# VHH binders against FAS1 domain-containing protein YDR262W: the designs that were tried, part 11

Target 1, 246 residues: FAS1 domain-containing protein YDR262W, of Saccharomyces cerevisiae (q12331)
Amino acid sequence: KNVVNLITFKDSNGKLHKRLAPEEIPPRLHNSQVNSYPLGYKGMRDFSRPAVNLDDILGTQQRKQQEFLAELSPLSLESKLSLVNEVQIFASYVRNDVETYNKVSDPNEDLIIIAPTNRAVSQLTLKPWQFPNNIDKLESDGATEKELDTAIQENISKFVRSHIVVYNDDKNSYKKVSPGCTLLQSIDFTESKKSDSETGGDILLKKEGEVYYVASSRDEKFHAVESIENGSNGVILMVDFTLVGP
Key: E = the ipSAE of ESMFold2; O = the ipSAE of ESMFold2 at other seeds; V2 = 0.75 times the mean of E and O plus 0.25 times the DockQ between their complexes.

## First folded at step 4 (VHH)

Design p13 (from b3 with D31S Y33W; framework vhh_8emy_2; at its last look DockQ between E and O 0.02; V2 from the best seeds 0.00; counts 0 for: pae O 19.0 > 2, placed apart)
Fold by ESMFold2 at other seeds, look of step 5:
Structure p13 (fold): chain B 246 residues (1-246), chain A 124 residues (1-124)
Amino acid sequence: as target 1 above (246 residues)
Amino acid sequence: QVQLQESGGGLVQPGSSLRLSCAASGFTFSSYWMHWVRQAPGKGPEWVSSISSSGSTINYATSVKGRFSISRDNPSKTLYLQMNSLRPEDSAVYYCAREGRYFDYLSPEAFDIRGQGTQVTVSS
């Protein structure tokens, strides 16, 4: 279709402007840049580290009964996200959070991405850029253009970061609750916590039979993982729901 | 036992530079986000900068961005703060702080500060 959605907002001088919704921004070819202080090198993937293995994270005995062959993929999760048509809306939101996009592109990260389908995102009563900051209210209260853009960016970043787990080499990114059920910390959860002595998480991962399930820890309503995509720096779990909503 | 030891502070003139160090022991340094926090007389602690466990993600308070540079050396278990273009309002005791891991939460009193800090005094 040739029609795009335009969003109207009011700047600090009262002038109305229009811009494309984040979902209408065309996909871009990925472009990896090595940015690290004090060195600019992130290096190549250390293949001595095993690939992310969901059964290891879950603590199931299938790891002990069967040698799991890690799939070596030449493509990063950033590349895989751009290729999986069923999650293209989520992928576009990821590209709008520069810090998270850098992690997804980094060959030395290990990530678990809970990627909501296009249908799951489209069915939200508010778009990811509209919550938790109430953009309409901020505009009516006279927020400046920069204040609105900041609030929109915060909404997008929170949505994206609530769906991505950094799985570190020490396996500190998860807590096994019971056999086959593990509590994970999203990037958003990790960046919000302050306690070294307290534990918790915002995402539950469960395996029953041959099927994986994901829930928010808040409501424990499990949804089946519809597909798993392996990348060089982690895995994508495609789900037909969002972990956070309006 | 967890220990953090700050050093490198001093009395300097405005526009000077200082490099602070924080030596860590008693924990797996490479698994933690680290922070610099400062406290001026009569004020509460002020967050200055953060660095991720790998060193790949760095954040600064707006008051120091462009002038201060945080870094870490995981093999030597050392956190650094390079402070350039120092101003009188940068005068404070500087502490390094450890942030909680996946299975831990920081106490409600904010960052996990274990050292005595290092005094930075910038005066005309």
Scores: ipSAE 0.000, ipTM 0.103, lowest interface PAE 19.0, mean pLDDT 72
Fold by ESMFold2-Fast, scan of step 4:
Structure p13 (fold): chain B 246 residues (1-246), chain A 124 residues (1-124)
Amino acid sequence: as target 1 above (246 residues)
Amino acid sequence: QVQLQESGGGLVQPGSSLRLSCAASGFTFSSYWMHWVRQAPGKGPEWVSSISSSGSTINYATSVKGRFSISRDNPSKTLYLQMNSLRPEDSAVYYCAREGRYFDYLSPEAFDIRGQGTQVTVSS
């Protein structure tokens, strides 16, 4: 709903990226009450209840039982992600990327997963496995089966890693830029652009009233978070857009 | 050698039950998430249900929640779909599918292996 300014930079592979400029974030943006984990702090995340409104869900008895159980005994992010029908395409990409799956299932991690809905992924002009490496071009240029498989896996890994933030105080994967607004670094950002990692980020997370918003390098808008799910090793923010695209 | 073989479809009346089976061979069945997908004449493919490799995580499409039950038997390499309270709108070809690396419910080619399907027709 709010526009953010982006600056363009090039990584070590020559790929162009847009980065959020912290100085463009409204200086008077503020938090309301801090009752949950609006900014990804571990203490708040550990003691906050899931923000999902179970009364509004029209799912099966089994699905509702699983979500109720998760409130009483928090499940891992892997289990939570696999239970949310609305993000199953994204969840399947996570399961098929070994390194990311290992992080999502690791009880010692503390992650923020920005999970795009099935609708958001399905509306892409190219599927996540088709970018940024141009698979059709590689095939027409005579790439081997192994080369195609490698390029596809790189595309999938980049897509899922671009949607996950590792919360870790020592790695400075976040920076508070104003009250209620935090600049975050995805796994992809930290791993591919190490020299930029200490000064920038590729994701903005803010809270206005009771609603959370996410902005990314892909477009210049904040998008409302549709639901929040707590896991034992982090939190899932469900959004109706993808943080990277063709 | 990798194969999925569906069975159990048929013509039934509204309110009836059917159990679909899918026999898997040629791969380590117990290592894969499995899915049921259906396609009715004149409609695109619709994801129905999924089950994790161990069977502990199960998902259903909203249209079938409370009526359908997915299960698996890893020792026999078989996937099941128990369909209760069948409705005319459940009429479709039902496919057993192994989860692929680039899975997308709306793109049938995104499954790296799919069976031949079994026809379910619900009419009076």
Scores: ipSAE 0.247, ipTM 0.637, lowest interface PAE 4.1, mean pLDDT 74
Fold by ESMFold2, look of step 5:
Structure p13 (fold): chain B 246 residues (1-246), chain A 124 residues (1-124)
Amino acid sequence: as target 1 above (246 residues)
Amino acid sequence: QVQLQESGGGLVQPGSSLRLSCAASGFTFSSYWMHWVRQAPGKGPEWVSSISSSGSTINYATSVKGRFSISRDNPSKTLYLQMNSLRPEDSAVYYCAREGRYFDYLSPEAFDIRGQGTQVTVSS
């Protein structure tokens, strides 16, 4: 019951390391104990900021708006990602992108996280660290360990940032295209813009009936949102597909 | 070069306490989840406890919950395991581990164990 599989693997330097099989790592739990240290900048949310509301973003305001707000959680998205078992692989990638993790942990941010399920990530023909930079080719071309590490980190950051939208009232991070359909800009889209005047997007969010759908703007293939987790600084939309792939 | 060095083990009687330390160097300690894993002679390795990068999220194996306490001090790059009410079945080599990153980013929760560990022996 407390005995787990511990396997040995070899890093790119040839050094041997040990690891637990991923399926044997227990779910992480929210720490209910309040720490005595000062909360600082990241410990407080500006209480005047409204929570992220998908119906406001979609332009589909409904008379039961108050019911949606009543479901808001005091837990941050950082905590929520750690607790949602179905997205633990994606959550682990988020932790490996320090800049993005800082946003996810920031109580004064408002984020929409399109979180692919463990199944969606596991079914990719290449792992998120293997594309778009071709790691196999870099290795065969004699890239140093440091060059490989930076290329891998770039791949991970691009994968993570393609799934996260930063809302702000002072910037146009989205464009309503019709009632119930909105074009969003991921962090990756915003950072990759060719021009500062570019106002398009890479993510479509749609509501049809009582169901939310997400698509890449590139293929417009909508997938149903399988669950929504509300946090104090945004929402997590769980989907069984990835917005970018090999 | 990434290093982890465990210390604080020893020979103690049942019911005693020990505090294990893990000194980290060569990486940004505050950016990693850290773990304790133990291995008794002739037995498979056993996960003991996890702590998030900030210290806000903590998990324990059922066999140690309520007796052991994990903590970290990010400024000094040190991980701790306070072990109370020790039992003979706690006898093992204890290793600290950092959560893995780049070889299996599809499953980045793999553990990176680099030290020789510290021996804890609980006997009469």
Scores: ipSAE 0.000, ipTM 0.218, lowest interface PAE 13.1, mean pLDDT 74
ESMFold2 (binder alone), look of step 5: mean pLDDT 83; pTM 0.833

Design p14 (from b3 with L106T A110Y; framework vhh_8emy_2)
Fold by ESMFold2-Fast, scan of step 4:
Structure p14 (fold): chain B 246 residues (1-246), chain A 124 residues (1-124)
Amino acid sequence: as target 1 above (246 residues)
Amino acid sequence: QVQLQESGGGLVQPGSSLRLSCAASGFTFSDYYMHWVRQAPGKGPEWVSSISSSGSTINYATSVKGRFSISRDNPSKTLYLQMNSLRPEDSAVYYCAREGRYFDYTSPEYFDIRGQGTQVTVSS
């Protein structure tokens, strides 16, 4: 019988938070010499700081130190997605896109995941595996089972990758659009480009007061971020809409 | 053949406990996330709980958190749901489901694999 050991703690605002018990936390390695560490070792991550700092990206006011510490988690984004009840449909799609799942579980990545709620995904007129490739039309046109599976997998990959940003604090791959508003590039956006351009983007992130908002750059309708989960390799922003649709 | 077989349902009084089992066959059980999903008469499907392939990561719907416990035994290829402090609103057919690329708990036909279900009725 395997169960996760969660601990509950209360932040400075009285809000309850949960994280894996210390025994569930991956071991951290101290690097004093490159040759002392396994192949692929990137260095010790400071779990007292968020892997991705949204306020630094936006140029907005920093949260108080105590609030940052209360929200921090040494758990990976893969573990965090698995623990968030409200995004389980999206999390299932992530697990079914092998390359993206490998990024989400990779401690050397820094990701921003815009995670749509179960409600948001369920309210789509077509499910994520049904667009943008028209599966019904392909089938009626005589596509083989293998061809249908390929088109479905392409749909799933595009949906998942449209919701994930690869962040690197050494790169200015994001563009400030206005005060407190930044244009970000999803994995799908970067993969669809024919050049290694760092301009443009498909996701808008902004902050007003203490609330974060996300919009698709194609329609610029902002939705409030319902919750934020910090993982060891990035951050999850839970939203009530999908960034791409039919 | 790839299949899932649920068992352990029944008629119980409020406040009682039941343990549901799901026997898996025809695939490498230890490679998959597994789910419990329920459907009450006249209502859509409701996701209840999930467990990772190793059993280390577990989630629950808000409505059952603190009362239900999901677990798995990979050597015996069995998924479990321990249900405590049962309420009339827990009455439903409970389904064991393997996570696949079509997982959508609001549409059971999109599950990669789903069992036949086991009926749980909580009434006095």
Scores: ipSAE 0.183, ipTM 0.605, lowest interface PAE 4.8, mean pLDDT 77

Design p2 (from b3 with T57Y; framework vhh_8emy_2)
Fold by ESMFold2-Fast, scan of step 4:
Structure p2 (fold): chain B 246 residues (1-246), chain A 124 residues (1-124)
Amino acid sequence: as target 1 above (246 residues)
Amino acid sequence: QVQLQESGGGLVQPGSSLRLSCAASGFTFSDYYMHWVRQAPGKGPEWVSSISSSGSYINYATSVKGRFSISRDNPSKTLYLQMNSLRPEDSAVYYCAREGRYFDYLSPEAFDIRGQGTQVTVSS
């Protein structure tokens, strides 16, 4: 037996209608925005550039050089996100934000991706496309399809960009909060700040013993990093929570 | 208009194989990640498998890994799921899904858009 699932929409007169949801992907998406690169492109990083090093950011002792080099991967962050089953929902949001997807696919970027698990995203009371813009309220207030699409895309962009840090190999670029604890700026924080001289941040990273921890600067509730995946253009830290929420 | 049409389901015995197909139209199939999602009566949707636009990246739910194989044929705009060693717990309606902004399709708890689906029943 076939099953048809309908979602409920309210018209301008307040009447409820059941219909299939509209297409979710913006019509402007170009083929190159979603295509994976052929084998070889992922390994075209300039290896003369320093790799992302979390201990360098924290001012803690680096792992022995041989162990550190063994963790380097020729695969890009885009490839690594596509391979990690546990962050697939987050990876899907990244793929649907064109500008962020281009960054994680760029071999000349150096990024720290704090990737929430499928469980962490699924436990949110609102999905990432539903906040901080209140989509239900915009729709009930009579927003057009294009206004809703814009608000949804802004929500998605904010969500994914709030989880990504652009790495800087200058240790002095990071604000030390306490020994082994550093304040970082997500791409969302950097894009929303009023000037380049503005200090502060929205993500806390610390190390205790051999375990890394991440917290939102808003609540300072630390969660252990469950796994670390090294890519050619950065690192993925897998965590059981989201840095932004409803 | 985006259209996805699943086929290939049926009633089979445990240990049997089935090959599901999904015919896509109304969009550039080769540009999108594609997913298989299933739902048994009284249960929420369960993500089964995904495949990247080129076919280079493939993922499986732990419950089906090693038994199911996802593939795609971009020229024919068709997504496939080869299901081997079928078990009674695989009985469900199987849906083909195009990756989009409403990622509830990938969530096991929520699913707000569905095609017609294809029924798979594994029973002795």
Scores: ipSAE 0.337, ipTM 0.658, lowest interface PAE 2.9, mean pLDDT 76

Design p7 (from b3 with Y105F; framework vhh_8emy_2; at its last look DockQ between E and O 0.41; V2 from the best seeds 0.00; counts 0 for: pae E 15.8 > 2)
Fold by ESMFold2 at other seeds, look of step 5:
Structure p7 (fold): chain B 246 residues (1-246), chain A 124 residues (1-124)
Amino acid sequence: as target 1 above (246 residues)
Amino acid sequence: QVQLQESGGGLVQPGSSLRLSCAASGFTFSDYYMHWVRQAPGKGPEWVSSISSSGSTINYATSVKGRFSISRDNPSKTLYLQMNSLRPEDSAVYYCAREGRYFDFLSPEAFDIRGQGTQVTVSS
């Protein structure tokens, strides 16, 4: 229930702390989750800027009301991400990448967040902070605590940024492959490309019937989007897999 | 040096109110999600409430919803818990916790509890 496990750990300065075990991470959404605070919204969207529309990105027939609904949402993706209990592990990783966290809070951004569920993250054989830099090997090779912390941050940032797309009207960020299937570039892909003229992407978005599907471009294994959350600065697509893994 | 110092506890009768404070120093308070956690004698620790770095997103445990109110003042680096309609089962040591970041914990899924807590005792 509300009972939590605290475990003791030693920080990089040798000081002992208590922490909440991962299974004790508090729920962010449930039926009684609604918060009555009168303040809550920052950075209202510029309404001259069209909201993210998945059907435009896919080149499929639009459902006319979808853009209107997204344009009227008062909550940023930061707020929405924090409210979705099923993705709270991923949300905590996003908060640990300050540059990405600032983007999800920014009303002048338009983002597509492909948010893996807690189950998807928990089932990884290595945690997002353990790959692609091999933390165990770095430690055994005598890396300093600063070097380990840097490698861990790089791992976390790469994991987070592989799941987030900056959508813009510049077609460099996506390429329609066919009606209903589009190749997208994650932030990580964009930061890793060697020139602006490089094309392609690392994420496939597909629509079949009324269901959206996501795959890594590497394996093209499509997974159904389990839910869609619209925010003032983009959309969250909840999926039960991770786009990158060990 | 990261410091979290809880205060405002005391001995009160059922139905009373208390306001807890947590003074933070040694880190950028406005960058962290903050939590209240409590531990009663003979029980495991219990998560109570959370508040986002900006204060825009707030959650409560079902056992305290409607009676407790979390807030923060980022300029003064202070976290608060307003506790109304106190019950004997609310008796515990209350701790302020910051949500984990990789710099200090190797795991962003963890909480950092650094203070001694503040005792709340509700009895008649």
Scores: ipSAE 0.000, ipTM 0.338, lowest interface PAE 12.6, mean pLDDT 75
Fold by ESMFold2, look of step 5:
Structure p7 (fold): chain B 246 residues (1-246), chain A 124 residues (1-124)
Amino acid sequence: as target 1 above (246 residues)
Amino acid sequence: QVQLQESGGGLVQPGSSLRLSCAASGFTFSDYYMHWVRQAPGKGPEWVSSISSSGSTINYATSVKGRFSISRDNPSKTLYLQMNSLRPEDSAVYYCAREGRYFDFLSPEAFDIRGQGTQVTVSS
């Protein structure tokens, strides 16, 4: 039996609502009948553009394996993200941000998604929907449901966009810091900068031995990438921390 | 306000087909993962299928895979469930559900059901 629990919650008006809470959503293999057909796959990647290669970003000698895996991955990052059980909280936030979701679904993008685990998100002192806009204060100040929804969506969008890099969108948007360590710009960083003269970044990516590490550029506290999912339009780096927090 | 309304159920013979529809209004339908869930009398709810906001990612419960097909039409804000080769154990009230924005494996809030559902009864 594959049954989800029905959860009851009470809104601010005292009305009871029922929601389904999936106990687990297992990953599935790509089904040619569902996502791809022998003759009819739509939105195919533009193969005239190079696939994302982590070793090329880092300037290391180990780019061959990563490049090969990326070229053989038929599923988009959108499909892969929905299948990785360990990041389902982050995946749901991505699905709620339509403009980011469109990039993740776009076969002509090359993205690096630094996906925090469910544990990493759950350990935050405030949830991604609670910062940087202070939702509790807005509610106590009498904000309408529409105003709260907008502020919550802005919070989620900034969180999601701080974890996603458009690789090779603008060569001015990243810089090698040292051999094997590269400074990257998240979508949130690039959309927040006031001019193209801002050439810094908010994410550090490095490789030591066979392991990739990620840090916020603000604290430079590196965390190991726990798994890599290669997709047709980029890669997902699973990490047990968040790049931004309260 | 957010509304979901299911339709297309009925009383049918085993082996028949039915197509369920879910009309959505009051929210940006194309931004949300959508689900079908069913509940048989005296049983807990059972997740049936999900579809991503773009329609590119689809999952089914093992009990319905190969017989049911989920789809969506974002311009018309409509979710569908094509049910083929119906069996008596498929008899249930079928609900469409909107996936919540704040998926959290450790919280009670995951999805919401807004409609009254549509009854499917398969009997010989």
Scores: ipSAE 0.000, ipTM 0.144, lowest interface PAE 15.8, mean pLDDT 72
Fold by ESMFold2-Fast, scan of step 4:
Structure p7 (fold): chain B 246 residues (1-246), chain A 124 residues (1-124)
Amino acid sequence: as target 1 above (246 residues)
Amino acid sequence: QVQLQESGGGLVQPGSSLRLSCAASGFTFSDYYMHWVRQAPGKGPEWVSSISSSGSTINYATSVKGRFSISRDNPSKTLYLQMNSLRPEDSAVYYCAREGRYFDFLSPEAFDIRGQGTQVTVSS
């Protein structure tokens, strides 16, 4: 079924947050994970951080090897976003956020971009520049043009960063919760957390057969991934919904 | 004030060619991605093509790929769309649009970042 388990918690400022809760790992499964072939000697310092295998997300090893041989000049995620017709509105938001644009252009990154379609973005009741900061209220309260511009840019930054996961980040952006299902932390989630020990995430990614599904705290449902595009510094998963909304 | 002025539309026969132009003013043209968007009567807006600020990254809707060519001349602040092998289904008002924080070619909000449009009619 397509229902996900969310937790709601209140921070020290009284704000309510929704986060995806990982399943408690049984000791037997934990020992199996520890005894599985670790990738690299430096990984032994990350004692509680299982590596996510992108082959579980990108399909079988055989297909991946064939695709690799066909790709002579892999494009960066920035270039691939620009070439995917169905995500041009989202791509424009990425280009209008300097920090995110630099990250998706960085060859040292390893990213998952959950890219909402043009339709998914356009059908929002409030546009990405209008939430979570209430722009109309700020203007009514007498905010200056500079203050409005700052709030709008923060909204855009939060929107795009809520759709991007960093696999190579030291901030623990991912955790495998069951075979074929991984709990992910968006860049926005990792930036918003106050403690290094904070667990959980805001995105679930799963594979059932050959179909991939994404869920978020927004509607607590799995949505099918419509297409997957590989870049030199990560992968793009196209979905017909936005991971955050008004 | 951002201003975009499209021109070059007209009534042509199927199989004909047209070259659309968009003159930009009120902003630094060379800093922005630019788009062509069209809207046919009774249909929603359809994205047609995009070009990066330098002209190095170009993309086309599947329906026009191989027939249309987008280009830009940054010194003259002009965006172009060369349309070849025109079909009746290409009939629409064509808009150029500056990419910005409000870019949404499927929404009326795009009005503030696009021009008035130029009508292309492909009919016998």
Scores: ipSAE 0.623, ipTM 0.849, lowest interface PAE 1.8, mean pLDDT 77
ESMFold2 (binder alone), look of step 5: mean pLDDT 82; pTM 0.829

Design p8 (framework vhh_8emy_2)
Fold by ESMFold2-Fast, scan of step 4:
Structure p8 (fold): chain B 246 residues (1-246), chain A 123 residues (1-123)
Amino acid sequence: as target 1 above (246 residues)
Amino acid sequence: QVQLQESGGGLVQPGSSLRLSCAASGFTFSDYYMHWVRQAPGKGPEWVSSISSSGSTINYATSVKGRFSISRDNPSKTLYLQMNSLRPEDSAVYYCAREGRYFDYLSPAFDIRGQGTQVTVSS
């Protein structure tokens, strides 16, 4: 059964191996929802908890929290990602990372998701599962199937986590550079930093007029945010570029 | 060669005005968000003001809002800071900075900074 598309790899002896492309793995196959949080868990947002407000984070506008909360979408970021056709490739990678997917579906999290468009992901010279670990080289060097699968999963996890910020009101996840400009730490950055006392970030967010811009350490330029979707547990910023790449 | 060069600092009395200039070279000045940052002796750097690449979006630190005015001239590749109603607490070395890949908050979080220009406000 070659009913689904498979990725083909060659070993040092010319033997072909086949693996299911990560984008084609259904979300349910990568996570045991029976032995994790219940399938379809829909906790309610705690309205006493501060919500992600980009203008508050940037210092460009102060708004009463209750007023802002009244205008939030009742849909979670999980639901929002599933409904936005332009980011479905990225959304499929999010579903393949168990820990991150659990955060996206958690009503007690507040996230900033910088979601690259299908176009942005499709224009990469290597797919997200192929970097930073060089899968072709690992296979040619004699890596086992399990070692290849682990390296692929690490690549997916790093790609996904590099695009998501965990917001909290203790300000651990962001630093104001100026009223219109804020430095953010992705999940990948927080996991990779040498010590909790080190400051810095890998994502810069700013506002110019009515347009939001995002820059990453990979791209030395700001890129305009094309659309913003507010969910009950955070916000999605859609961009036509990827924050990390080959 | 990529560089920024500040000028226009000096010793002035409280209530005086100064205009700082920053000459940019070696890069496409009109593509970059630009900042003024200051550092007083024994203190960390303090962000003062920012201006977008087009000049349409301008921001100021609360401590200088209403007294300072940032502007840019993209054809001449020059950034300006007009400082009015100067106070002793404005005394610092003033740096212009290009916003770039330097994401360390304990530094100005800027890729390129100039040598700075000293502003001293004293009676």
Scores: ipSAE 0.000, ipTM 0.162, lowest interface PAE 15.9, mean pLDDT 74

Design p9 (framework vhh_8emy_2)
Fold by ESMFold2-Fast, scan of step 4:
Structure p9 (fold): chain B 246 residues (1-246), chain A 122 residues (1-122)
Amino acid sequence: as target 1 above (246 residues)
Amino acid sequence: QVQLQESGGGLVQPGSSLRLSCAASGFTFSDYYMHWVRQAPGKGPEWVSSISSSGSTINYATSVKGRFSISRDNPSKTLYLQMNSLRPEDSAVYYCAREGRYFDYLGAFDIRGQGTQVTVSS
């Protein structure tokens, strides 16, 4: 029973905009807080190594430079998303989707987050809460407030989940397309999958020289990864585009 | 004119408690999500906690869950962080930060204070 509040504001140029107001996340704090690395049953984390190794995923087979591993961050992806100023719009959407936020804060996850910049999100013709469900059409067709809230929350969930990959060390979780290019599955892809190929996907990751590139499986263009942030439970790849759009 | 001012830091022993305060001025405090962020020497900054404008939505970093409590008093324009069972790894400068008002506007932390030093050692 999430209630999404929208506010209307007038910018300095006199144009009217709508913004998603702060939404209350249902309290899920009634259960045990336990996320302890030392107290958990699932041990095996080696913090001297990245939780996700992009070169392993791409099959580059180059020898690692051990000297640079000292710069690996003990900070979680939860912390990293909150601190990278350039992705704060995306981070705000992640915080508004409780199930995705739980994955991002879970120390037992290994995630690849393809985080669109504030610029990338701001350039969309519709905001992430407005697609793919057409909110205006639902409202004009007489949808109830609860139905509108549900559709908006589905839009937000689909948007954030389309940008997050659950990394699996089993080779079955990705499909090599060509040398240095691999097809990955977002959380949205895995949850909406209709039992076709076990190794299908919706995100392409490749490396050329020293630069990583990402493309949506629907997009015909690769976009350079602008920065990479390692966290204790995964990696963030910052890109100047969104993997899904209106 | 828009300002955040932290206080309450200090030197304490492991297992001790501290309560940090952040006084806000120059803006409508009750309109904004607020955050606590910390940075230890030689480390990157770490997000610690967030609280919604009304105070009903609260989140914590995994490393502080169950030990820290964030709260706010909108009439007095003050943000708080109650820190219990402090550990040496909690030693850092703690910053109060304001989240951006609009999702299409840049930056989560458009206003940040000068910070307050917390040192946990014998």
Scores: ipSAE 0.000, ipTM 0.175, lowest interface PAE 16.1, mean pLDDT 72

